VH-VL binders against q8ixk2r445to577. Designs and how they scored, part 21

Target 1, 133 residues: q8ixk2r445to577
Amino acid sequence: FFGMLQNKGLTDYCFDYNPPDENQIVGHQVILYLCHGMGQNQFFEYTSQKEIRYNTHQPEGCIAVEAGMDTLIMHLCEETAPENQKFILQEDGSLFHEQSKKCVQAARKESSDSFVPLLRDCTNSDHQKWFFK

## First folded at step 1 (VH-VL)

Design od4 (framework fv_cosibelimab)
Fold by ESMFold2-Fast, scan of step 1:
Structure od4 (fold): chain C 133 residues (1-133), chain A 121 residues (1-121), chain B 112 residues (1-112)
Amino acid sequence: as target 1 above (133 residues)
Amino acid sequence: EVQLVQSGAEVKKPGSSVKVSCKASGGTFSTYGISWVRQAPGQGLEWMGVIIPLYGTTNYAQKFQGRVTITADESTSTAYMELSSLRSEDTAVYYCARVPRGYSGYAFDIWGQGTLVTVSS
Amino acid sequence: NFMLTQPHSVSESPGKTVTISCTRSSGSIGSNYVQWYQQRPGSAPTTVIYEDKQRPSGVPDRFSGSIDSSSNSASLTISGLKTEDEADYYCQSYDSSNLYVVFGGGTKLTVL
């Protein structure tokens, strides 16, 4: 699967990666923003290794979760995907982070009017359901 | 507070192009999307497309693909909608409308006052 | 790829309650948020309801929005109807599969 990774509950919001420096792809938080349909910073690939890749730039970035955190951060992809970079896109649209046993949820960022994907206990909420457009 | 101020009414001949402007005042231009919606006399609202100035990215309604171009100039906080190959059925009031960052459902919270474009010989 | 259908017109007396429906032709009405816009003659539209049932600041609580899954429709309800409520009302949703904004055909509300 590849394309815009869109939320079922926040129906016009997509995964978005917009680092402050185009030459530094690593280390910044993945956000949610209005789906624009043009790819670029909203273009992701779901791989057979259960990675969510940001591959519009070189080197390719892979979404990861750092220990003890609930935010999704961009890391460099590795030849063999580490556990913190593995997400299971389930048949019901849930995006399950294997290492933490939590699901990715569209949520409002603390102290902000922005939305971000955060790890939360898995529920049957539409805010935890995702699909590639 | 943010206001959207559009350029004045235009009269154009068939086959020409029109470029309508939408200037945002009182806020950060790059923090929202700008959509264009038109309304022919006595008719309903019709979505044309959107630009997200932060990314310079656009998306257009299928009906207008190939004829519409939406652009933004962040230095002047102005979005533009250019419609080419004008015909009499393009006579309408053209609105710009804001899609605020962090809001769901493509809700429009602020609308421009509208620009009447009349296509006549 | 779906249509939103509204009644062409509705009318009601001052002080009464009116309800305007917005029916989705395919897919669930609950799949995407619905907004409602009010347009008075000669004016730009203004938002009266967003995200199905939320009111913008300054919109009186006489205006309410709801979703009915059984009829696959959204509704705008205006209670305590006033003459200044005379306007065209448009529902709007978003087709997330095709990345298109969809408007209903509009409903003319007459207060008589």
Scores: ipSAE 0.007, ipTM 0.603, lowest interface PAE 10.0, mean pLDDT 85

Design od5 (framework fv_cosibelimab)
Fold by ESMFold2-Fast, scan of step 1:
Structure od5 (fold): chain C 133 residues (1-133), chain A 122 residues (1-122), chain B 112 residues (1-112)
Amino acid sequence: as target 1 above (133 residues)
Amino acid sequence: EVQLVQSGAEVKKPGSSVKVSCKASGGTFSTYGISWVRQAPGQGLEWMGVIIPLYGTTNYAQKFQGRVTITADESTSTAYMELSSLRSEDTAVYYCARHRYYGSGSYSFDYWGQGTLVTVSS
Amino acid sequence: NFMLTQPHSVSESPGKTVTISCTRSSGSIGSNYVQWYQQRPGSAPTTVIYEDKQRPSGVPDRFSGSIDSSSNSASLTISGLKTEDEADYYCQSYDSSNLYVVFGGGTKLTVL
């Protein structure tokens, strides 16, 4: 699968990553932003290694969760995907992060009108359901 | 409540550049797209391109690629459209417009600026 | 790449109903949302219908939008015509394959 990764519950929002320097893509948080249909910073690929790849710019980035955190950040992709970069896209649209045993949920950032994908206990909420467009 | 206010009319020589501003007030600036649409006298609407201010992400219509640059200043909630290498056929009213929805197949323009007349003449 | 084709002009008497069509030249009309904008002389366009059939707050229910897959067209219907409805009307969609916004050529509505 590839394309814009859109939320079923927060219906106008897509995974988005636009680092300040396109050649230094590591360390910044993945956010949710209004889906614009232009690809670019909203274009992701779900791979056979269960990675969510940001492939708009070189080098390719892979979404990861660092130990003890619930935010999704960009790392460099590795030849063999490490556990913190593996997400299972389930038939019901859930994105299950294997290492933490949690699901990716569209959530409002504290004290902000911004939305971000966060790891949360898995529920049957539409805010935890994702699909590629 | 939401308003888009554009800069005033301009008269330009062929070969020059023009930069039009669009200041947003009311509502959220950074989380909406701002498109630029022009209309030649007596003609229809023509889309030029878009910016998503939060990220500075831009996309331009192929016809204007290489001649148009769209930018945004979040601190002043202002978007800009600069068109270079002006020709007489660039004489038009230039509008900025805000998108309500960005999702697949939407691009619903919910608010429009008042328009800026750019006249290209020698 | 597709085009949206509208009739150049339509006319009708006050109190009657008028329908303006917007036909997509290739690909399905239902593949992307259609909006409708009203533009009076000397004014910027304003939205009367968005996402096929939704009305913005403040737009009277005399305005309605519809999609007809069999003719590959969208339609704007204005009932109970008033002289103030006299304007140019533009349909608009989005080409998600080529990443550009498409406008119809516009229809001039004359009320009487």
Scores: ipSAE 0.005, ipTM 0.526, lowest interface PAE 12.2, mean pLDDT 84

Design od6 (framework fv_cosibelimab)
Fold by ESMFold2-Fast, scan of step 1:
Structure od6 (fold): chain C 133 residues (1-133), chain A 122 residues (1-122), chain B 112 residues (1-112)
Amino acid sequence: as target 1 above (133 residues)
Amino acid sequence: EVQLVQSGAEVKKPGSSVKVSCKASGGTFSTYGISWVRQAPGQGLEWMGVIIPLYGTTNYAQKFQGRVTITADESTSTAYMELSSLRSEDTAVYYCAREKGYYDILTGFDYWGQGTLVTVSS
Amino acid sequence: NFMLTQPHSVSESPGKTVTISCTRSSGSIGSNYVQWYQQRPGSAPTTVIYEDKQRPSGVPDRFSGSIDSSSNSASLTISGLKTEDEADYYCQSYDSSNLYVVFGGGTKLTVL
């Protein structure tokens, strides 16, 4: 289950993780960037534990949402995935975050012309629909 | 620390193929992009294509599509560029260059090979 | 698909400041990072500026990069010009729609 995680509504944008350097893999926000098809910072694994894993660097990272927050950040993966790292990719393409009961939506980052995935109330919007490419 | 070492000069006949190697040392090979750029005598820099060895993903400039093939051998940390159906106008110095930014392919080049002169003449 | 246009040549006296422009023909110059490479005769290119205005270790701070959205161009500025700065300079960016590397035509800097 490797691939680029692309948004159906924000055409040509994919999940992207670009930490400041390879020694600071954990603790930074996941962004959306133009899908480039080269892998690297846009190559993610969806696991049987419902993790979205970033394993291009060491240590292995897993996307998580901190309590009370709506941004997706990179955490260390755990032997058993905690609830804050579990995302259910539904049949309709919705990416449901179990702990918060919210869906991942493509959204504009505040004070910029860049885009990020954020947790929002679940809707049938194409901006909340994702697929692996 | 990181070094790209290319194979030696080649003299080829029109219609033949040439395969140039680029061996990387002193850093991670598989996860960085390796691009090929050529320069004809007295001319500017011309991008040919790139490979990301870990994924086997390639991307070629339209002008070279169908004539260029870029490959990588992770076991030897070596990238290759093969150019077929050679013409006299393919006479150039061919460079390999590493894409800067381990996880940001769009940043440019941080290390360049020394260049390989390919001369195409009858 | 776009072009990056540089002047073919620039010249200036030692100690002065020179600026080399790199103009993008379509799309915003700010859409993708711009790099600058220096190539002395008989040598491979070396990076003097990356990510619009960053300097690699070992490049003196008299080299600087900038972006001007109003002219849709990037610029390389070399202050305190020295004879060893004489070289060809190439700007480079990316077309993010196809991930193509785009080079400017190059500028020959003469220091006299």
Scores: ipSAE 0.006, ipTM 0.550, lowest interface PAE 13.5, mean pLDDT 84

Design od7 (framework fv_cosibelimab)
Fold by ESMFold2-Fast, scan of step 1:
Structure od7 (fold): chain C 133 residues (1-133), chain A 121 residues (1-121), chain B 112 residues (1-112)
Amino acid sequence: as target 1 above (133 residues)
Amino acid sequence: EVQLVQSGAEVKKPGSSVKVSCKASGGTFSTYGISWVRQAPGQGLEWMGVIIPLYGTTNYAQKFQGRVTITADESTSTAYMELSSLRSEDTAVYYCARTGYRSSWYPFDYWGQGTLVTVSS
Amino acid sequence: NFMLTQPHSVSESPGKTVTISCTRSSGSIGSNYVQWYQQRPGSAPTTVIYEDKQRPSGVPDRFSGSIDSSSNSASLTISGLKTEDEADYYCQSYDSSNLYVVFGGGTKLTVL
């Protein structure tokens, strides 16, 4: 699967990665932003190793969750995907982070007007349902 | 406090082009979508397109594809809408609107005052 | 693309309650959020409801929004009608499949 990763509940929002420093492509938080339908910073690839890859810049980035955190951040992809970079895209659209046993949910960033994907207890909420466009 | 201030009224000839400006003050310009919505006299609201200044990306309603161009100048926090090949049915009030009530794309949280464009000979 | 259909006009007396419907022609009304805008004569629109049922700061609680999946419609309800509520009301949603903002045709509310 590849394309823009869009939320079923917050239907105008897509996964977005646009780091402020092009010389440091990894290490920043993945956000949700208005879907513009033009790929680029909203273009992701779901791989057979259960990675969500960002290939707009080199080196390639892979979405990860650091231990004890609920935010999604961009890491360097590994030759063998580590557990913190594995997400299971379920048939119902849930994006399940197996290492933490949590689901990715579209949520308002604390003390902010912006939206981000966060790990939350799995529910049947449309805010936890994702699809590639 | 966010405010959108548009350029003044225009009278144009059929076949010409018009370029309307929308200057944003207060709040963040680059990360919010700026949409253009028009309203013909006595008619409803019609969405024309959007620009996201941070990405330089645009999306236009199919009806206006090929005739509308939306641009943004981040240095002056100003968005522009240019409509070409004007016809009398393009006579309307043109609004810019920030998409995103508190960063949500679909509510238009702030609107410009509108710019009347009259197309006549 | 889908269409949003509103009644052309609605009238009610001061102090009473009025409901304006917004019906989606295809796809589920619940698939995308619905907003409601108020436009008084000579003015730009202002938001009275966003994300189906939320009120912006300064909008009185007499204004409420709801979704009815059985009729595939959204509704704006205004209770305790005041003469100042007289305006055109527009519903709006988003077609995420076509990346297109959809407006309803508008409803003229007369308070008499």
Scores: ipSAE 0.007, ipTM 0.546, lowest interface PAE 10.7, mean pLDDT 84

Design od8 (framework fv_cosibelimab)
Fold by ESMFold2-Fast, scan of step 1:
Structure od8 (fold): chain C 133 residues (1-133), chain A 121 residues (1-121), chain B 112 residues (1-112)
Amino acid sequence: as target 1 above (133 residues)
Amino acid sequence: EVQLVQSGAEVKKPGSSVKVSCKASGGTFSTYGISWVRQAPGQGLEWMGVIIPLYGTTNYAQKFQGRVTITADESTSTAYMELSSLRSEDTAVYYCAKGRYGDYTYYMDVWGQGTLVTVSS
Amino acid sequence: NFMLTQPHSVSESPGKTVTISCTRSSGSIGSNYVQWYQQRPGSAPTTVIYEDKQRPSGVPDRFSGSIDSSSNSASLTISGLKTEDEADYYCQSYDSSNLYVVFGGGTKLTVL
């Protein structure tokens, strides 16, 4: 699957990656932003290796969660996907991060008006349901 | 802390276009949305559209699609709203407003002072 | 798309409490946050309540917001009414299915 990765509960918002420098495409947090349908920052691919790839830049980035963290960050993709880059997109729309045993949830960042995907205990919340558009 | 200052009143003929400016000071201009909302004399608030300068994203109310264009110049921290094919019913005060967006929300926490646009023959 | 319906006007004496309702025509009122704006004659609107119940800094605690899912409505409650509370009040929500900001028709509050 590929396209905009949209939240079922937070319906206007999509996975978005906007690195501050075109020459530094990895190491920053993935955010949620209004779905715009223009590709680029919001174009992702879900692969057979259970990766969520960022296809806008070369080399391609892969979303990862570092040990002990709950934020999704952009790393370089590897030939064999490491466990911290594997997300299981389930039939009900849940994105399950196997290494941490947690689900990706749309959440408010630092009690502000901005949003990010974060790892949280899995629930039946629509904020934890995702689909490609 | 963020302040929005709009351009002055305009008087236009039917069929012409108008371009209203909204200059922001304070905060980081590119990180918030700028919405345009109009209010005809004695009437309620009507949302026209929004721009999010960081992404160049715009979204317009369907009623104004094809007639309204919202742009932003990040170097001058200024948003613009251009409305074409003006009619007498476009006579209104036009507001720009800083928008916060979030979990099922879009709200306007800082408003410009308003620009009166009068369309008359 | 949905509509937000407010009463055209409401009036009450100083010191009393008023409640202004905002009813959503379709879909759940709780599916999108509601904001409330105050507009005095000749002035731009200002936010008195955002995200259902939050007050911006500087707004007195006499202003409160609530949601009632059974009536599919949001409410703005103003206690201890003062003459300076006279204004038009607008509710506003977001239609996520159409990516559209929706305003209620406005309520004129008279304190007399």
Scores: ipSAE 0.000, ipTM 0.514, lowest interface PAE 13.7, mean pLDDT 84

Design od9 (framework fv_cosibelimab)
Fold by ESMFold2-Fast, scan of step 1:
Structure od9 (fold): chain C 133 residues (1-133), chain A 121 residues (1-121), chain B 112 residues (1-112)
Amino acid sequence: as target 1 above (133 residues)
Amino acid sequence: EVQLVQSGAEVKKPGSSVKVSCKASGGTFSTYGISWVRQAPGQGLEWMGVIIPLYGTTNYAQKFQGRVTITADESTSTAYMELSSLRSEDTAVYYCARYKSGSYPLYFDLWGQGTLVTVSS
Amino acid sequence: NFMLTQPHSVSESPGKTVTISCTRSSGSIGSNYVQWYQQRPGSAPTTVIYEDKQRPSGVPDRFSGSIDSSSNSASLTISGLKTEDEADYYCQSYDSSNLYVVFGGGTKLTVL
């Protein structure tokens, strides 16, 4: 699948990657932003290796989680996907990070009006349900 | 610098279809959203739809769904907009426009020169 | 789906300042970024403002954008008016719910 990765609970918000420097694609946090359908910073590909790829720039970025962190960051894609870059998009819309056994949830960033995807204990909340649009 | 170059003017009869091309010269084509926007004589801008060429993903304005088809050929860096069942009200200049990153954030920063399509009996 | 309403025309003398408004009919103007495009006769549009108030490289400082929540509108302000500023100006935003690009009706700017 490819397209905008939209949240069912936080309607109108999509995965968004907008690094401040287009020459430094990796190392920044993935955010949630109002869906616009225009590609670029909101266009992702879900691969057979269970990666979420950002193909807007070369080299391609892959969403990753560092050990002990709950944030999603952009990292370089590898020839064989490491476990911290694997997300299982389940039939119910849950986005399960197998290495941590947690689910991606839409959450408000503390002390701001912005939203981010974070790893949380898996629940049946619509804030943990995602789909490609 | 990347330019969007469109095909030439067309004159069509009601009920026919038209296919307009938009070629990107130089630079990256595949990951940018290519939109089509039309403008009837003396009127404003009207968005028709968008394609992301790398994946063939499209999204169309409701008004044009069923009549518009947007496609892309990555090997030639060309996007196409085909509008069927033409009526006189479809007489307009048709623009392609790239949703471009050059400095964040993103916006429509590159436009084709426009293609005049005249629908008359 | 919302509409963006602009005045049909505005006019002002060279050297003066003009402001063009863009009012959103439903939902908050601040809910989605607003862009502004300039279109001279016989030409394709070009971007003069993006994300409410940012200028692309090559656009003079005398162009500025702003948002006014109380009137639910965005504004394009052009100071130090020059004859080459004569053009149609269009505001544009996104309807995130419908993934639809919304344009304002356009404003013809005359500089005399």
Scores: ipSAE 0.010, ipTM 0.658, lowest interface PAE 8.4, mean pLDDT 85

Design ra1 (framework fv_retifanlimab)
Fold by ESMFold2-Fast, scan of step 1:
Structure ra1 (fold): chain C 133 residues (1-133), chain A 120 residues (1-120), chain B 111 residues (1-111)
Amino acid sequence: as target 1 above (133 residues)
Amino acid sequence: QVQLVQSGAEVKKPGASVKVSCKASGYTFTSYWMNWVRQAPGQGLEWIGVIHPSDSETWLDQKFKDRVTITVDKSTSTAYMELSSLRSEDTAVYYCAREGYYRGYPFAYWGQGTLVTVSS
Amino acid sequence: EIVLTQSPATLSLSPGERATLSCRASQSVSYYGDSYMNWFQQKPGQPPKLLIHDASNRATGVPSRFSGSGSGTDFTLTISSLEPEDFAVYFCQQSYSTPYTFGGGTKVEIK
């Protein structure tokens, strides 16, 4: 599936990635921002390899979580998805990160009014439920 | 392999409602958007709407908003499109279509189509 | 909504000839390196069949004589040498924004 990856609990918020320079697409944190119907920085693809792809110029970006971290960052996609880039979108809408065994949760960024997706222990919270729109 | 099997042809009178089914198999039903598209005889394709089976979130083309309801039954992996207040202009083949995991997000898998004829 | 205009409406050619089909969008359907334009082939009594996705990528099993090109608002589907089975209606479709829309179709028929 594809489209804007929206949070069920924070119904107005979607995955968003706006790198400062389109020639430097890796290393920055994925954020949550008010959903708009225009695609652009909020347009993602969930692939058969369980990747969440940010479609940009080549090479493509894939969301990953570094060992010991809880933030989602943009990495370069690989021919075969590494474990840190694999997310299982479950039937209840949970987005399960295989390597860490944690779920993606919509959370407030520290000292900010902004929201970000973070890895947290899996719960039945609507803040951990996602769907493409 | 992915398969989408639709219900059989329907003949309805003006003012009636019709409910078309699309049974999915060969994949995890709740993981993919299911689209509905129609085609009047000899005419082009018209997108009706889409549903995500995980939570029944639905987007519809404004033209159909007041007459179309799209639903799913997770237990049978079946999507439904119900069109009410039928008129002769609704005579068309109705298709369900699932997106593929390809760039451009194309409708890679299609049902065989269901002919709905509206006549008195 | 994004309006897609296909031309010509009908293309009359003989087997072995080259076919060139156009699709123009009322606004850009490209985002960075990708163009959200897809092409479908439809024969009587059948559902549409995916040929090209993301403007230029052939779907699995589609013969190499089919190619797609373009970006922004102008897109082309080319069939390098028509085979008998290629005489059909071809539709372009944008997946950039909902509502998803289709072009009016180009009928490729035998001259």
Scores: ipSAE 0.006, ipTM 0.527, lowest interface PAE 14.6, mean pLDDT 84

Design ra10 (framework fv_retifanlimab)
Fold by ESMFold2-Fast, scan of step 1:
Structure ra10 (fold): chain C 133 residues (1-133), chain A 122 residues (1-122), chain B 111 residues (1-111)
Amino acid sequence: as target 1 above (133 residues)
Amino acid sequence: QVQLVQSGAEVKKPGASVKVSCKASGYTFTSYWMNWVRQAPGQGLEWIGVIHPSDSETWLDQKFKDRVTITVDKSTSTAYMELSSLRSEDTAVYYCARSPYYSKYLYYFDYWGQGTLVTVSS
Amino acid sequence: EIVLTQSPATLSLSPGERATLSCRASQSVSYYGDSYMNWFQQKPGQPPKLLIHDASNRATGVPSRFSGSGSGTDFTLTISSLEPEDFAVYFCQQSYSTPYTFGGGTKVEIK
């Protein structure tokens, strides 16, 4: 799949990545932002290696979660996807991070009007359901 | 220097369509977004939509999407906004306005056309 | 859609005085240290002219007497000492999300 990765429960919000430099795309947290489709920052590719790629820039970025953390961050893609970069997009729309055995959930950032995707225990909440638009 | 020059004033009947042009000069046309904004007499500003000339990617305010078409002609560095099924409430000054693309969230209107008055009356 | 409310509707001041204009957003237009609020000046018969972008950055050629501040939902445009050419209508505008929206304007007029 390729497109805007939209949340079923937080329906106006999509995965979004705003790199600090147009040529340096790693090191920042992936956010949720109002779906607009302008430019390239909301377009992601779900690959056969179970990666979520931000491949509109060079070098290519892949969403990853460090061991013990719950935030999604942009890392460099590797020739063979490491386990921390693998997400299983299931038929029900759940985005399952196999290494941690947790699901990606749309969540409000504490004490903020901002939203971010976070790893949480898997539930059947619509906030854990994602689809490409 | 950057200049945006718009077509002249138009008077239209209800139900007609109008096509306003905006000719850009003084910069690389395909490197900046081109917005359309209108202002009814004595009223505030209302954003209509935007186009990127490099690939014709277009975004419109939902209230206009069934009546507005935004296009570009790269060979003449000109953007067009066509509004159909005109009503009296469409009477306004229509502006084109350029916005830079330094990052996805830094969209500010740095240069504006002089405006085109469109009057809709019978 | 994000609604922007400007106050006061009219400021009656004399040349040399300080003008302070407010703009409030119906929701936050700031994200991780950046604030997506812009300010424009409009004179009768002319298009709007950009003064301040991203809350506090003066546009090229704009005099230093103009400054912007604020974050979240509350923003201010300040003119430190009014010149005759500064009597105009001022609009705030958010670039946080589409549709882009404008405030209703504050008219700065001669007392």
Scores: ipSAE 0.005, ipTM 0.522, lowest interface PAE 14.2, mean pLDDT 84

Design ra11 (framework fv_retifanlimab)
Fold by ESMFold2-Fast, scan of step 1:
Parts: C-alpha cells; structure tokens; sequence
Structure ra11 (fold): chain C 133 residues (1-133), chain A 121 residues (1-121), chain B 111 residues (1-111)
C-alpha cells in the first residue's frame, strides 16, 4: 500500500511529515494535516515489514514510537525493521503498534487547533481507523 | 528520586581507550533515552550521542562515529560510553543525561555529576 | 548541523538588574507551533541544570524570575532581577534535530 494515510473519523486529515529541509528528515513529530491529494509530505508507503515509510527525501524515513512517548517520530529506516517501527494495519483499519500493544489515534494537540497521531488504548473509534487514499 | 551516578576520574595515555559508566536509579531505565555530552576545560558543551536502553538503538554525532561505542547493561541499569584512540583534545568532563519526555521531542532533565577524563603523556 | 550563536559572550551586571540573553539558530528549530530550544545554567564544578525547556516552559523548581521566549531562529532567556546565585554560565540547546547542539554560552558575571 502507498498513498495518503487518511483518518476515517477526521475525514479531511492525513498523516503529514514536513521536515525543515532534506538534511533534517529525522527526529520530528509526525502530524495530521488537511489532505491535499498532492502526495509529497503526505505520501507514505506501508511495507511488507510493517513499516510506514517516508520516501520523499533520502535517506528514507520510517515512522517510529519512542519508549515512554505516545507520539510518532520520524527515524531512519533499517534493513531489518526494529519493533518500535512496526505497525499492523488491520482489516478494520486500525494501526496497531505491536511493541506497545496500543493503536494510533487522531488526537487534538493540547495547545492548538492542530491534530497529531498518538498511541492510545485500542477502541472501536473511527479516530483509530486509517486507510490509504 | 531520579539519580545518575557516574564512574570516577580517569587518566589515560594517547592511543588508549576509556569507558565511562552511568548508573541510573529512581526510574524505569528502559523507558528513556540516555545522552552523552562532553565539555573540555573552560569550553562549551558537545553532544556525543544517545542510546535507548530498551533495544540499544544509538545515534552518534558524525565526528565520534568511528571512536565511540555506547552500550547498556539492563540488569544493573547502567549506560556506558567507550571512547577509543584517545587524543589530548579528548580531555574533558563527560556527562550522561536522561532524555525526558515532557514534549514531543523531549529534553535533558537529569544529568550525572560528570567524569573527568584526562589524556596526557 | 544546527549552529547556535549566543550573545553576548559575557554580561556584567549587578544584583537586582535584569539580564537578557540571546540565542540565534542557523535554521528554524520550530515545527508546527512548538519550538525545541532549551536553556541550561552551569556553575563551576557542576553539571548543567535545566532551566527552560521548549522555549518558554520553566522546569520544575526553577524560580519565576527566569523566563524564556522566542520562536523560529531567535530565542531569549530573561532573568528579571538577578540574585547572587544567578551569576553563572548559561547555555542554549536545540532538541529539534540530531546532532543536538549547544550555544557557546553567556557568562553572567558580577560587575
């Protein structure tokens, strides 16, 4: 699968990664932003190793979860995907982070009107349902 | 109470290696990244690298990549930084510092007391 | 790497005066409303102590006379009224991207 990773509950929002430049592609939080259909910062690939890859810049980035954090951060991809970079896209649309046993949920950022993907206990909420567009 | 306790001062000859330890207590060791930072006498702070104790994932400053190895011993909640091929320019106080997550990218909240490494012939 | 430039290198003031310290980044350390700039205080023989994180958030136990501001590339640490224990070296540090980098430091000394 590849394309814009869109939220079922926040229907107009997609995974978005906007690094300050091509030399600084890692270490920043993944956000949710209005889906624009242009790919680029919103273009992700779901791989057979259960990675969510960002290939707009080189080297390739892979979405990861930091231990102790419920946020998604961009890291460098490995030849063998580490557990913190593995997400199971289930048939019901949930993105299950196997290492933490939590699901990716669209959530409002506390101090703004912005949205971010965060790890939360798995529920049947549409805010935890994702699909590639 | 969160505390980081480092090993004692070392005096080494050029070409030797040094291994500094940082023992963590008062928190879950495997839940936080551990940074290493050095400071030459009278100079500023220089980041060396970081390790996550849960899986030993490391990120190093490019200038140290060929000489630094960061490791952990989960059974003793201890992080180690080994610097090889020592030069006089490596004389510095070496600090470990916990990466705390109170923000998306976190910050260094607790520091070890520092370990003075002197490289001299 | 992101280069942080602190000014002035030395600030000579008396107790009770206001101190204003600048830190300028070679590129933005802000991302969608968050600014990843931190400030540390260091006294001789001691490790750095966290004062401000994420540009403007005072660390636990830090007196209210310390405040941080700024976004993008320009950041300021303000000490509203210097106490004797505040005469120290102050470093800014970006946590935006690895390698994490520090400014050269501003020494606040007694006039």
Amino acid sequence: as target 1 above (133 residues)
Amino acid sequence: QVQLVQSGAEVKKPGASVKVSCKASGYTFTSYWMNWVRQAPGQGLEWIGVIHPSDSETWLDQKFKDRVTITVDKSTSTAYMELSSLRSEDTAVYYCARHYYGSKLGYFDVWGQGTLVTVSS
Amino acid sequence: EIVLTQSPATLSLSPGERATLSCRASQSVSYYGDSYMNWFQQKPGQPPKLLIHDASNRATGVPSRFSGSGSGTDFTLTISSLEPEDFAVYFCQQSYSTPYTFGGGTKVEIK
Scores: ipSAE 0.006, ipTM 0.548, lowest interface PAE 14.2, mean pLDDT 85

